VHH binders against 8-oxo-dGDP phosphatase NUDT18 (nudt18). Designs and how they scored, part 8

Target 1, 325 residues: 8-oxo-dGDP phosphatase NUDT18 (nudt18), of Danio rerio (Zebrafish) (Brachydanio rerio) (q568q0)
Amino acid sequence: MDSQSSILEENLEKILRGEGLEFDSVAEQVDPVTLRKNVCYIVGAVIFNSKEEVLMVQEAKRECYGRWYLPAGRMEECESILEALQREVREEAGIDCQPITLLLVQEQGPRWVRFIFLAEETGGSLKTTAEADDESLQAHWWDRKSPLPLRAHDILSLIDAGLKYRRNPWFPVTQPVDFPCHVVCQRLFLTFISSRADADDRLWLLMSNNNTSHHPRLPIVVSFRTYISKAVSKLIEDCMPSSYISVHIRGILGVQHNGRIPGKTDGICFNTLVLLENTEEGAEIGSPPSLETDCYRWQEVTNQGLKAKIIERIKDGSVLPFQSL

## First folded at step 1 (VHH)

Design d05 (framework vhh_8h5u_2)
Fold by ESMFold2-Fast, scan of step 1:
Structure d05 (fold): chain B 325 residues (1-325), chain A 124 residues (1-124)
Amino acid sequence: as target 1 above (325 residues)
Amino acid sequence: EVQVVESGGGLVQPGGSLRLSCAASGFTFSSYSYAMGWYRQAPGNQHERVAIITSGGSTNYPDSVKGRFTISRDNAKNTGYLQMNSLKSEDTAVYYCAAKTYLRGSWYSTQDYWGQGTQVTVSS
């Protein structure tokens, strides 16, 4: 028993550090997702030079021809997320880059998921108009002040996030890790915090009861394609439908992907930090919501150091941001 | 504990060659996002970058060494290299290996680990 608790604590620490865990089972059998058929992943780069000018590319696509945007594009078969990032930046801007951290994961469910990176230039040469092709017309370092016709203004917040992170990081470096996955899914740190003015905070995690392994497991929920937020909501509806609660996806602790085996590893596992708040009037504040299923249980985190780490990440918002559009 | 250690420096004639090695410990080249670079510093001057190689193997060189220097890495041996050909007196400097790492669970976007340096002297 004690050894099982130690294994859980070790696994929680690994996820909090942005490391991955083996994806060995799902509750239901599902068909693998496939790039270009039923899932779409987009990568984008925010890259600054020493003058804090941002790398921009001029669009070659008909509907936005001549307008400027961040280097971005769709992931292809047989590549990792980082390989896709480096390829897109090379193809569109002519430069080599090294990722620093994920800045943001965005979802337009079920259409696409977009991974925005802060990255730095490591080589290559800026793409010139003489090198114009279907990928882009040219690349330029933008001072962020001079007039430049943008394809869309959504990138302004991405550039600002990159500047903010460069100056004052507010979450730990978060990088995709190499773990094969055949579905789009989430491993949930689904948390409930009890706070009283006269006592230390208490923390609970939702745990799975239906494990194929001998070790305690966090819940894994399979998304319909790239509709991540809906899968969290469905789990909550399935296990606590009578509870009056608010659900907050605090962010992403890690991203697991391989991509290098066609049709077998096009999936992604997100390690997702979720906060539940019980908003029911007169409810027992010191207890997590009652579960209406035997598939899951609440487990209190009694390790003081681990509890403090998780609560601080939640309260400070010290997690890779996630946005549903 | 992350550490890098340079070796292979020495005295060579103009037009000669040297191969520098950079052995890394406390991390592996196949985990995380790691870039390796070679920098040099002549007495009284700021560090200048002479080569960089990314985790994916792409390389970059300034015009002063392009075509003469080649950076490489051996992930199985956890070692980076700088092959220096057609050496000039202007290449005389202390050469430093730096590993740029992106640490999980830290508040820093990057952390550079610098070696102690190895002296390269090009003279007749």
Scores: ipSAE 0.000, ipTM 0.247, lowest interface PAE 15.4, mean pLDDT 82

Design d06 (framework vhh_7aqx_2)
Fold by ESMFold2-Fast, scan of step 1:
Structure d06 (fold): chain B 325 residues (1-325), chain A 123 residues (1-123)
Amino acid sequence: as target 1 above (325 residues)
Amino acid sequence: QVQLQESGGGLVQAGGSLRLSCTTSGFTFSNYAFSWFRQAPGEEREFVGAISWNSGSIDYADSVKGRFTISRDNAKNTFYLQMNSLKTEDTAVYYCAARGYSLWKSTHSYDYWGQGTQVTVSS
């Protein structure tokens, strides 16, 4: 038994279960993110009742007055992602809710992130027109068929994703976990799979050599003045620039955020599943691309159960979706 | 320690009914999704049915849809597979499995497993 390999395998299992890992101080040289200064987080809820009607709120804002949308809003200082979700739903729709899972993470421009949840009603009372205020005019359960003037049509795909997940989940429950960090970053499950007709699949993970830690570490990529998705591609270009390779962000395995101390813990760490594929025609390569740096190394996953779990997540797309707008 | 224990297996005639139970301990039952898998002699373990933590999602293999019903009882920390209109092809060792919150069809996606219970359907 190799103790280093054992620790890595336990950490990989934790991330696959949606748990968090302690964030290393690798990004100490990057300016912290702070809500209301240089980062904006939006939360939104897809909530169904027993009849599969979706919770809608009627907008009170002048720009979209009287139009309908999902309960959604900006995170405030000193909030966790889940606290922001529950507050927005309560303020706009009058009901109490609990998250079932994240359905989608979206980014637009640097440091703007939206978290869409599938959630369920746990209490409260549906907001009526008698309770209209600056937050919303009222809430309603929409049958998804009757004409309803929407603020924007982007929510239709979100509602569909919620229905699909509710009826037949295609990825495990993925909920934010309480782990502080000061930057927007990704911990990468950067994978390469070798598939041969007459052999079991082999799996490699990219490992970081840049940490002075006594334990194996997955790469951390900080989104400094760039899109989250672009930061992954840049790291790969930096370490294997001569390779004919395509980069696929499969999705998010976990989300780490604390939010309790403004300006010190307003960062987010995404545990991101990435697949590298060789784009050279006719090349069945039995080994991962050669690295042009000493900062990283390839490590084969030889634990059969763990390897199968990771390959399944990749091949089935059984990962929380991530979208760049 | 987490434990899952199957019961209710046995010999049954084709066209008959059987109810399997899986009693659990060592975790918060209401936070878990549960499924049944089966393994016929000489075959791989296959998905039968699953129920999410809140019963909001229930799914079945096409071969058992309309004949089998999965359910859960949070007060008893137990979940069930009601098998109706049994066929000889349903003969297998049935395993119960648990994972957090949402259901999944792959054997590799489940954290806890029972020891299995034999179901034999005679013609």
Scores: ipSAE 0.000, ipTM 0.145, lowest interface PAE 16.6, mean pLDDT 82

Design e01 (framework vhh_8k46_1)
Fold by ESMFold2-Fast, scan of step 1:
Structure e01 (fold): chain B 325 residues (1-325), chain A 126 residues (1-126)
Amino acid sequence: as target 1 above (325 residues)
Amino acid sequence: AVQLQASGGGFVQPGGSLRLSCAASGFTFSSYAMGWFRQAPGKEREFVSAISWSGGSTYYADSVKGRFTISRDNSKNTVYLQMNSLRAEDTATYYCAADLSWYGSTYFPTDEYDYWGQGTQVTVSS
């Protein structure tokens, strides 16, 4: 029979490796999200050739006709995030690809999420003007310096992120894992670190006290018609409104989705690393903030190896970036 | 401040045509996407069609693809739905809706719109 601490440590290790955990459910019943109804997922690819030229596609859509952009498009029903990526690159650029890693997740309110991948060419052939269709007019390898009329300049930072990762990866390879979810939510690795000059760093995680499960649980927050980041801030305000701390989403440890399962599975669960920081510079605090609710508790991480791994990811920023637009 | 006035509904026989209009006011019409939705008696509201801010991208439900055409006139602040080859199952109240959210450089429709018109009834019967 496993102990509660053993189960928790095993689950934390899985999340840190980018693996998923079964989505049990949220305390309150919420309506499932559905693609094309109330949620939209975009996938985009940053692909370089051996010369560090980036793959570009020429837009066929009337409002941006003839302008160039990264291969990108919306996810369809009954496909995984990786299947959507490979389909969009094939349809728009003519090439086959394999993802190397997620580079960035962006949100625009609760209804729009964009997944940007660094990927590599594995086959196919560049789409030519003779193959022009509704998806794109053609594809080209861009040297990033020659004049090229872009649809939008937002992709320049995405290309730069891809180049930086190729040269010096600063977070582990992070890929979507196949776990179904019916809502857009976050499983929170919500951390507090106590650092003292005369002692080793101590680490706490916020744990849920909900009685819906008999296993130790990390908090799950659902986007309630707000930005994903605002849902985290609201949880903190509800639990510790009198605390002198700041909330930082460090990034994403994992992405869980499986749209191929029949039913209400168009949701996404992000395993999100969050740091609570003391706002008083130079103050040493030996304990996390007092909670003004019994719905949550602080759990100290006493396993030295696990503690070191989590603190390292936080201090180095070694997590998949996340941005609210 | 935002108002959407739908019109053009009526009674038609199967195979007939109707053009719906939606006059918008109270916002910068040319900057936002517009959509058409419908609700039949005893059913939930369903997506019919959407058009991007410029009119360059159009989207259709599979049930109406090839029969319906969405268009807009930004100079008149009006969105249109041309309905051809009408069927009994197209009978519904039709609503125009404005999506004031920004989805970045590419617009992709959802059925979660910000403002809704009062609707116009379309009845297809023989």
Scores: ipSAE 0.000, ipTM 0.242, lowest interface PAE 13.9, mean pLDDT 83

Design e02 (framework vhh_7aqx_2)
Fold by ESMFold2-Fast, scan of step 1:
Structure e02 (fold): chain B 325 residues (1-325), chain A 125 residues (1-125)
Amino acid sequence: as target 1 above (325 residues)
Amino acid sequence: QVQLQESGGGLVQAGGSLRLSCTTSGRTFSNYAFSWFRQAPGEEREFVGAISGSGGSTDYADSVKGRFTISRDNAKNTFYLQMNSLKTEDTAVYYCAAGFYSDLWGTSYTQYDYWGQGTQVTVSS
C-alpha cells in the first residue's frame, strides 16, 4: 500500500524470478576477494545428446592422465561464469554450448565454489586424439553403461541430477546474472510459516533495520573464510540465540556475479532461501521466534499472490540445490 | 558462548572399545550440530563423524563407518562417540566440535564454531 511496501514486494518478485538487486554496502570493512589469490571458482557442464549420452573428456593432467571426467575447469579473471563455462567446454571437448540452467552449486569455504550446469550442444566438433593438447586428450559421448575409467565418481550424481532435470524440471531455470560484488555473500530469504486448520498460511520474512535507505532490506551475511551454513547460523545466533529452532537451507534463488574488474568485482552474491521452524514446545503456534536484537525485525507478507509463490517454493523444494563439501 | 569438554580418552588394546563424551555449557544444546574430528601424530586433522541438531541424521568417515557410532543426549547436554573394534590406526587426539545449525551440512572443520581441547586415544597392538 505505501511506497515502502510496494518496493519490497517488487524486490521480492525480482529475486523469485532469479533477477538481481544492487549490492548494499556492509557495515564492517571486509577486503575484496580476488581470483587466484583467495578464491577459486570451478565451472562444470553436464551435456546430453539426443540419445542421452553424456559428454566426457579424457584428462591430460599428470595426476589423472587418461581418466575421464565431465568438462570442467577454473574461471579466469575478467570473465563471467557463463563465459568460463563456454570456454572450458570448447577447450576440452571442441563443442560450442549454451547453458540451460544451473543444476547445483557446491562450496568448500568461500575460496572454492563449483557451478554445475545443464547445457546443450549448439555447434563445434567433438575433439579427437589428433587434436590432443594440455587441456584434454579427446572427448566422447558416454552411454553411461560401458566401462570407462573415471577420474572420480563424484560426477555420477551430477549426471543423474542432469537427467532428472532434463526429463522433469523441479525448479525454475536459474542462471547467473550480471551484478558486481566484491565479497562472497548471501542475501537471505529467511522465512517462517504459520499453518493452522481452517485458516490460510501466514508467512514472515526477516528484514534488516541497519541501512541508510528508507526501504526494507533483506539480511546480507558475508562469507569471506567460512561456509554459507556457518554464515546463516551466525546471523541466527545474533538474532535469536536462546530460541529452539530448526534451520533448513532450501536452496539458491539466484546467483549474482560480474568479474569484469579484477580484484574489485570477483565476489558472488547468492540469494538464498531459508526456512526456520520453531521447535520450542511452549512456543505460540502463530508467531515467529522472538528476536533478541533491534538490528532485525519480522515482516509479515500479506500480499496473497507473493505469499503463495514463496510458500510453494519452500514446500515443493523448487529451488536450485546447494551443497557444502 | 558454547564451551566443550571431552572425556573418556585413554589407552586400549586393539580390538577393544572406548566411549568418548563431550559435554557442553552455555547456549541451548538442542540448537547445535556436533562432530568428532581426530589428529594423528604428523598428520592433518580429519573428520570422524557428525550428528544433526535434531539427532535424525548422522554421517561418518569411510574409515570408521560400521565401527563408530555418534549419539546425543539433549537432557544431559552431552554427545558421545562409541568406538568399537579399535585399530592401531585409530590412535589420535580426538576433538569435539559444535556448529549452530540443526541439519548436517558438511565434513569440513571450518563449518564448526566451537571446539574442545582434545582427548588422547592410544590403541596398542
Scores: ipSAE 0.000, ipTM 0.292, lowest interface PAE 11.3, mean pLDDT 82

Design e03 (framework vhh_7b18_3)
Fold by ESMFold2-Fast, scan of step 1:
Structure e03 (fold): chain B 325 residues (1-325), chain A 123 residues (1-123)
Amino acid sequence: as target 1 above (325 residues)
Amino acid sequence: QVQLVETGGGLVQPGGSLRLSCAASGFTFSSYWMGWARQVPGKGLEWVSYIYSGGSTEYQDSVKGRFTISRDNAKSTVYLQMNSLKPEDTAVYYCARDWGYSYGYLDTYFDYWGQGTQVTVSS
């Protein structure tokens, strides 16, 4: 056991527990993102009452006037993701709420990210037509069965996901943590699992080859010009080119953001769980793919408890879902 | 100084073929994604194809199966082989470097562009 392995194991445990890690810099020359200028974050809420009716708001915007949708809206400067969620629900529905968990993160290119929460009502009063304004016309509890003219049908799968989680959670409570960053990026848990019929699974993790640092580092990829999935695939293609490799983003372990910190801190860091699989049929492969670079190394996770925890999250899909639109 | 120089455009009849070349200089070519985009008369700029530094490729649906992008890292050159050309492929074609910061959210994923080369498909 060396000190570097101990620090790595503690950092991995922190992320798996829903804690964050300080993001101090990116090596590449990238411009900071700025809300309302070159990046857009949307927050949305799935909220049920005791009857499992879902909170809906009636749209005031010309393009979708009179149609119903989940409470949702754009994040503003100088607020956290959770503050944006609570503000949007209050402005559109009149309700005070507390988040239970993130349900889904969606992206459309490097410019648009949507955070969907399962949340609960903690106070306030349903917005009435007498209180109609530019934010919304009114709010109602929907039985999910009666005819209701929807702005779009994409929310039906979000409502179903919220109901499923509420009844039987399949991943741990995942909340944004207040860590500032200046770009949209991913810290990668890029994993390779070696399976043999006669032995326990072995787990490998891709690490930045920084032998001068006191702290071991997971790879960071910037999604400044591409989708999250494309950024990961490019890294893999560049360091281990092979026609026999497939890349699977399993989901998000954590979301780090703090727009309240002064300066250029409108960025987001996703802690992303990625499974690399060999597509060569019938092969029992005992080691990860050879790297064609000295910038990264494979490190085996030999701590049995940590290894089992990570493999379980991968195999069970016990991670916050992520979708590219 | 980064430079991209396109050649190979011209006039061709429907069903014909053309090969575009883009000579790059002023950067480590092998480390960058390269792409082709086109400006159709009366329309905005549209992406056609790109090639990753490792050689993987992607294509716009309308050109998939007809166009092939390739690269020669020793010559710092990217190519676009265009087969089964249609009148709708008439455009100015631009070579562009895709890997690097600069434009990000300006509705372009390319930070340096060539001057363009005209492709005209007509009978």
Scores: ipSAE 0.000, ipTM 0.127, lowest interface PAE 16.5, mean pLDDT 81

Design e04 (framework vhh_7b2m_4)
Fold by ESMFold2-Fast, scan of step 1:
Structure e04 (fold): chain B 325 residues (1-325), chain A 122 residues (1-122)
Amino acid sequence: as target 1 above (325 residues)
Amino acid sequence: EVQLVESGGGLVQAGGSLRLSCAASGFTFSDYAVGWYRQAPGKQRVVVASISSGGSTKYSNSVKGRFTISRDNAKNTVYLQMNSLKPEDTAVYYCAAEGLYWSDTYGLEDYWGQGTQVTVSS
């Protein structure tokens, strides 16, 4: 009915804006994820001053003692991802900051996730050697040119990404939101685009069939034994095993984290944009692959404005990057 | 300077055994999970076995029951005992220390070794 189509469109718009949606129940019962028990979240900050010097911290840890890195650290219980970022920057660098956007989410799934932010200085003062403690020895604005012994060179690409975003953003501001969630999972914006020589592109989304739900829902895949990215491929294999398609995770549209919400859980839901591409010779087909399950169905997006927005995000790669390590 | 040095690879006949060692230096070894990975010609690098800082072990299905991973924190060394070797076990074997799970490490730095060649002939 028309009311269900309207609800679906509203929910898709919310996801495209980086907002949260109510978490649905998973088919299999799994233990909730909790910090210090079965999951570890890391936050890191790329912060520039007016001279485009980047904030660096001198490590106090034995294995990297005296080496320099971006401000980064573990999330604690009962804090949001943004609160963890602000606390770590203050503890390690002495400054107050506000996040501008997520730049990158990295995983070694599902038990280790790192959130890298572009952020700006809002106050405080740089930590000096007189203030050295277990968190860091000191903080420094690095010109990115002078020799500096780095803990690891992985941050060079992060700094570069931050500079590029600062100068010319290529995806919308994406911030984590506090929303109920008890597992590490992905809500999939799983897309198929059908092209014909004489017609506009048509867009299809995979939808979950849930007999207890009163409105359409996007598929949710739970990760608990393997990389978060591999859970998507497993779902595709299970529902479309006879199809000659490639699966491309474009990136993340939004991040929901239980955080401060009651429930004694640190679950995370990534709203993930996925593109399916036909690998069969000829490649031009008018419909998405046939499903070998009754758990899902294809839903065409017929709203022209919404369709255009989604296709644009896919084609331009205007999505928060997601990387498996 | 962080270093991982693999040793113990070589040529062996099918059904034989090899023991690989990975000696670590330059970091607090006991705080890190350590894994053994392998890469066969023309294939991607895949995990073989891992051991947490607390001693919990995991194995890939292809080696379960034949390989045993262990660690000696006093010697900063991790071992991979490989029994009942098959031609398909032929690969370069890599040791990696991961500051990821249950570690108080503030980065995702994998400390990789240079690898050791294992060749199993039929």
Scores: ipSAE 0.000, ipTM 0.180, lowest interface PAE 11.9, mean pLDDT 81

Design e05 (framework vhh_7ubx_2)
Fold by ESMFold2-Fast, scan of step 1:
Structure e05 (fold): chain B 325 residues (1-325), chain A 123 residues (1-123)
Amino acid sequence: as target 1 above (325 residues)
Amino acid sequence: QVQLVESGGGLVQPGGSLRLSCAASGFTFSSYAMTWVRQAPGKGPEWIATIYSGGSTMRDDSTKGRFTISRDNAKNTLYLQMTSLKPEDTALYYCARDYSGSYWEPLGYFDYRGPGTQVTVSS
């Protein structure tokens, strides 16, 4: 009799497996995103050899000529995120590679997003100075200790993150998937956990009350007009303005990208894991914060296996990191 | 050599207006998207607006109704028109060559940003 809960549970399981879900536009009216016109996506690769030396490329561009950086570049409108990664590494370093996992997603304002991958060498030949072109002058394996003139120091933390994951992974392999989307947005796993000494943990998800569909749907917030983190905070303020809660973006469960349709849109949807915690002791321990709007409702996750998986991802921080710069 | 020099900042009362200018040299200005960024004391850089080589603009929602970005390619100059200024707009304002020209580094790490022009909104 509860077919709607079964559909929700199947969709949640798909997201936890890194699969895509159909995206429909929501109430907010925004212009579609298009690479090189109104949005910029950057891909970068952290690749280690057997000695834990990291792959570096020497810049050929006049403005940063001779300085070293990770293989990285702007995505093009005719490619997937993974295709962009493999193209950039091949063009700049001469190396064929396969991504192991997304390592970090970074944002700077509503229109600049960088996808950093941990990847491995699968073939090709390291680019030499004899092969210098507009893409790069050469590539080298850097011992991370010898002096090397870097284009920017931001990559040092990226290299460290890759090394940490390589030695001791703390979240599951997370890969982008190709799926239709016309805007930059987030699908929110906005969670509340009720913990009592005398009972198992209970899990609640915020759900959208869309009048056009009887199937439960996770909230979608558009990030095109603001930071991803700010969009989450705005939704919470609109739904729970009188609540004393702390908001924690735990990370990204999955990335959907509409990159294989040239000239249409380059939209992206992040499946974002968010934890709400009560800051007022004893007031709301057994239930989630009261909502001040009818646009959303709380839905308990009663499937024991699904509940356990979600709570584990939250408590262990077992989720792709997300950083606002 | 890439150079960006901001001007037009100063002390202004709440509700006032200022026009910031950024003089660019050392690159083909018309071929690049250009960006305005601000940084208040003790805070990280905040993106304000970008104008693309094709003429389209994008603005942060918190300032969109009050700030307008424009460019004059004949003068190699970027502008930010600010109206209805608030005390919270007090910051050092930088112009920068946009991500599409410097895709290998995030905003705020650009060697291609100016020294900034100080805007102080106070009565």
Scores: ipSAE 0.000, ipTM 0.256, lowest interface PAE 11.5, mean pLDDT 80

Design e06 (framework vhh_8h5u_2)
Fold by ESMFold2-Fast, scan of step 1:
Structure e06 (fold): chain B 325 residues (1-325), chain A 124 residues (1-124)
Amino acid sequence: as target 1 above (325 residues)
Amino acid sequence: EVQVVESGGGLVQPGGSLRLSCAASGFTFSSGYYAMGWYRQAPGNQHERVAIITSGGSTNYPDSVKGRFTISRDNAKNTGYLQMNSLKSEDTAVYYCAAELYSGTWESYLYDYWGQGTQVTVSS
């Protein structure tokens, strides 16, 4: 095995563990993303007590005044995602918390992203009506059965997801990491699996061959005036437009956020697991789709252990869910 | 088949009105605690949300359309609507309907349906 194959395998293992990778070079003229100006990140917490009651806060904002919701709020400049989570829970509910895992990442429109965490109480005291302020009126532990006027019913699925994970985790603990980034982008684990009854499964990854790269790297897709999920489809259209394929975003392997890193930017990179399937009957069975560009190439994963890990995560859906609204 | 289909788009003069419809088939809005939204995209611009209605009936609008647009639904007809009044040239865009349903299990939660869009042109 040459050194390039060893480096690729090391990088794949890091991504599978939820670790960050150095960001590949992007165009000089791409404007940095900045919270409150051209991007909006929201954090929310699903927190259960020992009785499986869920932490709720009563809204103080005009449009939803008096209605109940999960502790949630907009991320501020120069804080990490975890700092934003702990701040919002403290400000709205009065308690200290520690994240257990990211539970769900949602996008709604371009550059709007919500990070939902499963977290646990570590201290503090529930906010009372005497402490009411602009952040919230009070906090309560909800038995999930008693009547409670909700701001919106979208949180019911979030609460159920948290309860399901708490009882039977289906993906590994996934936490955001601080890593330099000035744009909103995805690093794609764009995979193709060849399965034959008489042979072991083969796994292929799409690799970047851009003119500035000295080594093959995973593709980086920058979100610019489009949904993050739409950028993945655009990459497919650009590199294999003649192929009859379906694209399945399986989920997120890791989240890299600039946050507190010097650079005065709120860039974020999602390490995203994507499965590509041939839909054309009579296509070459066992081979990935032909590429129409020299900017990318297919790279087979021949390390048996690494290949098995990746295929298992794809087939079991053992990845942090990503939802486009 | 499972789908949502937009209709009601067209050409209208500034100050005019249009009513968009979003017809769902293959699933029902009322049984799933659905949220429904209207989104738009003009050429060269980002997609933006212009209206949302929750399963409980709560509505939200951005300042750009608040007071002019009204989102509603008819659960019996499995159809959502966007009433657009006092239309401006900047409202010109392709309008998309989106619906989110859950079916009582985690695996089927947050199952989203998006339409192909309907063109709205506001021009004299």
Scores: ipSAE 0.000, ipTM 0.114, lowest interface PAE 18.0, mean pLDDT 79

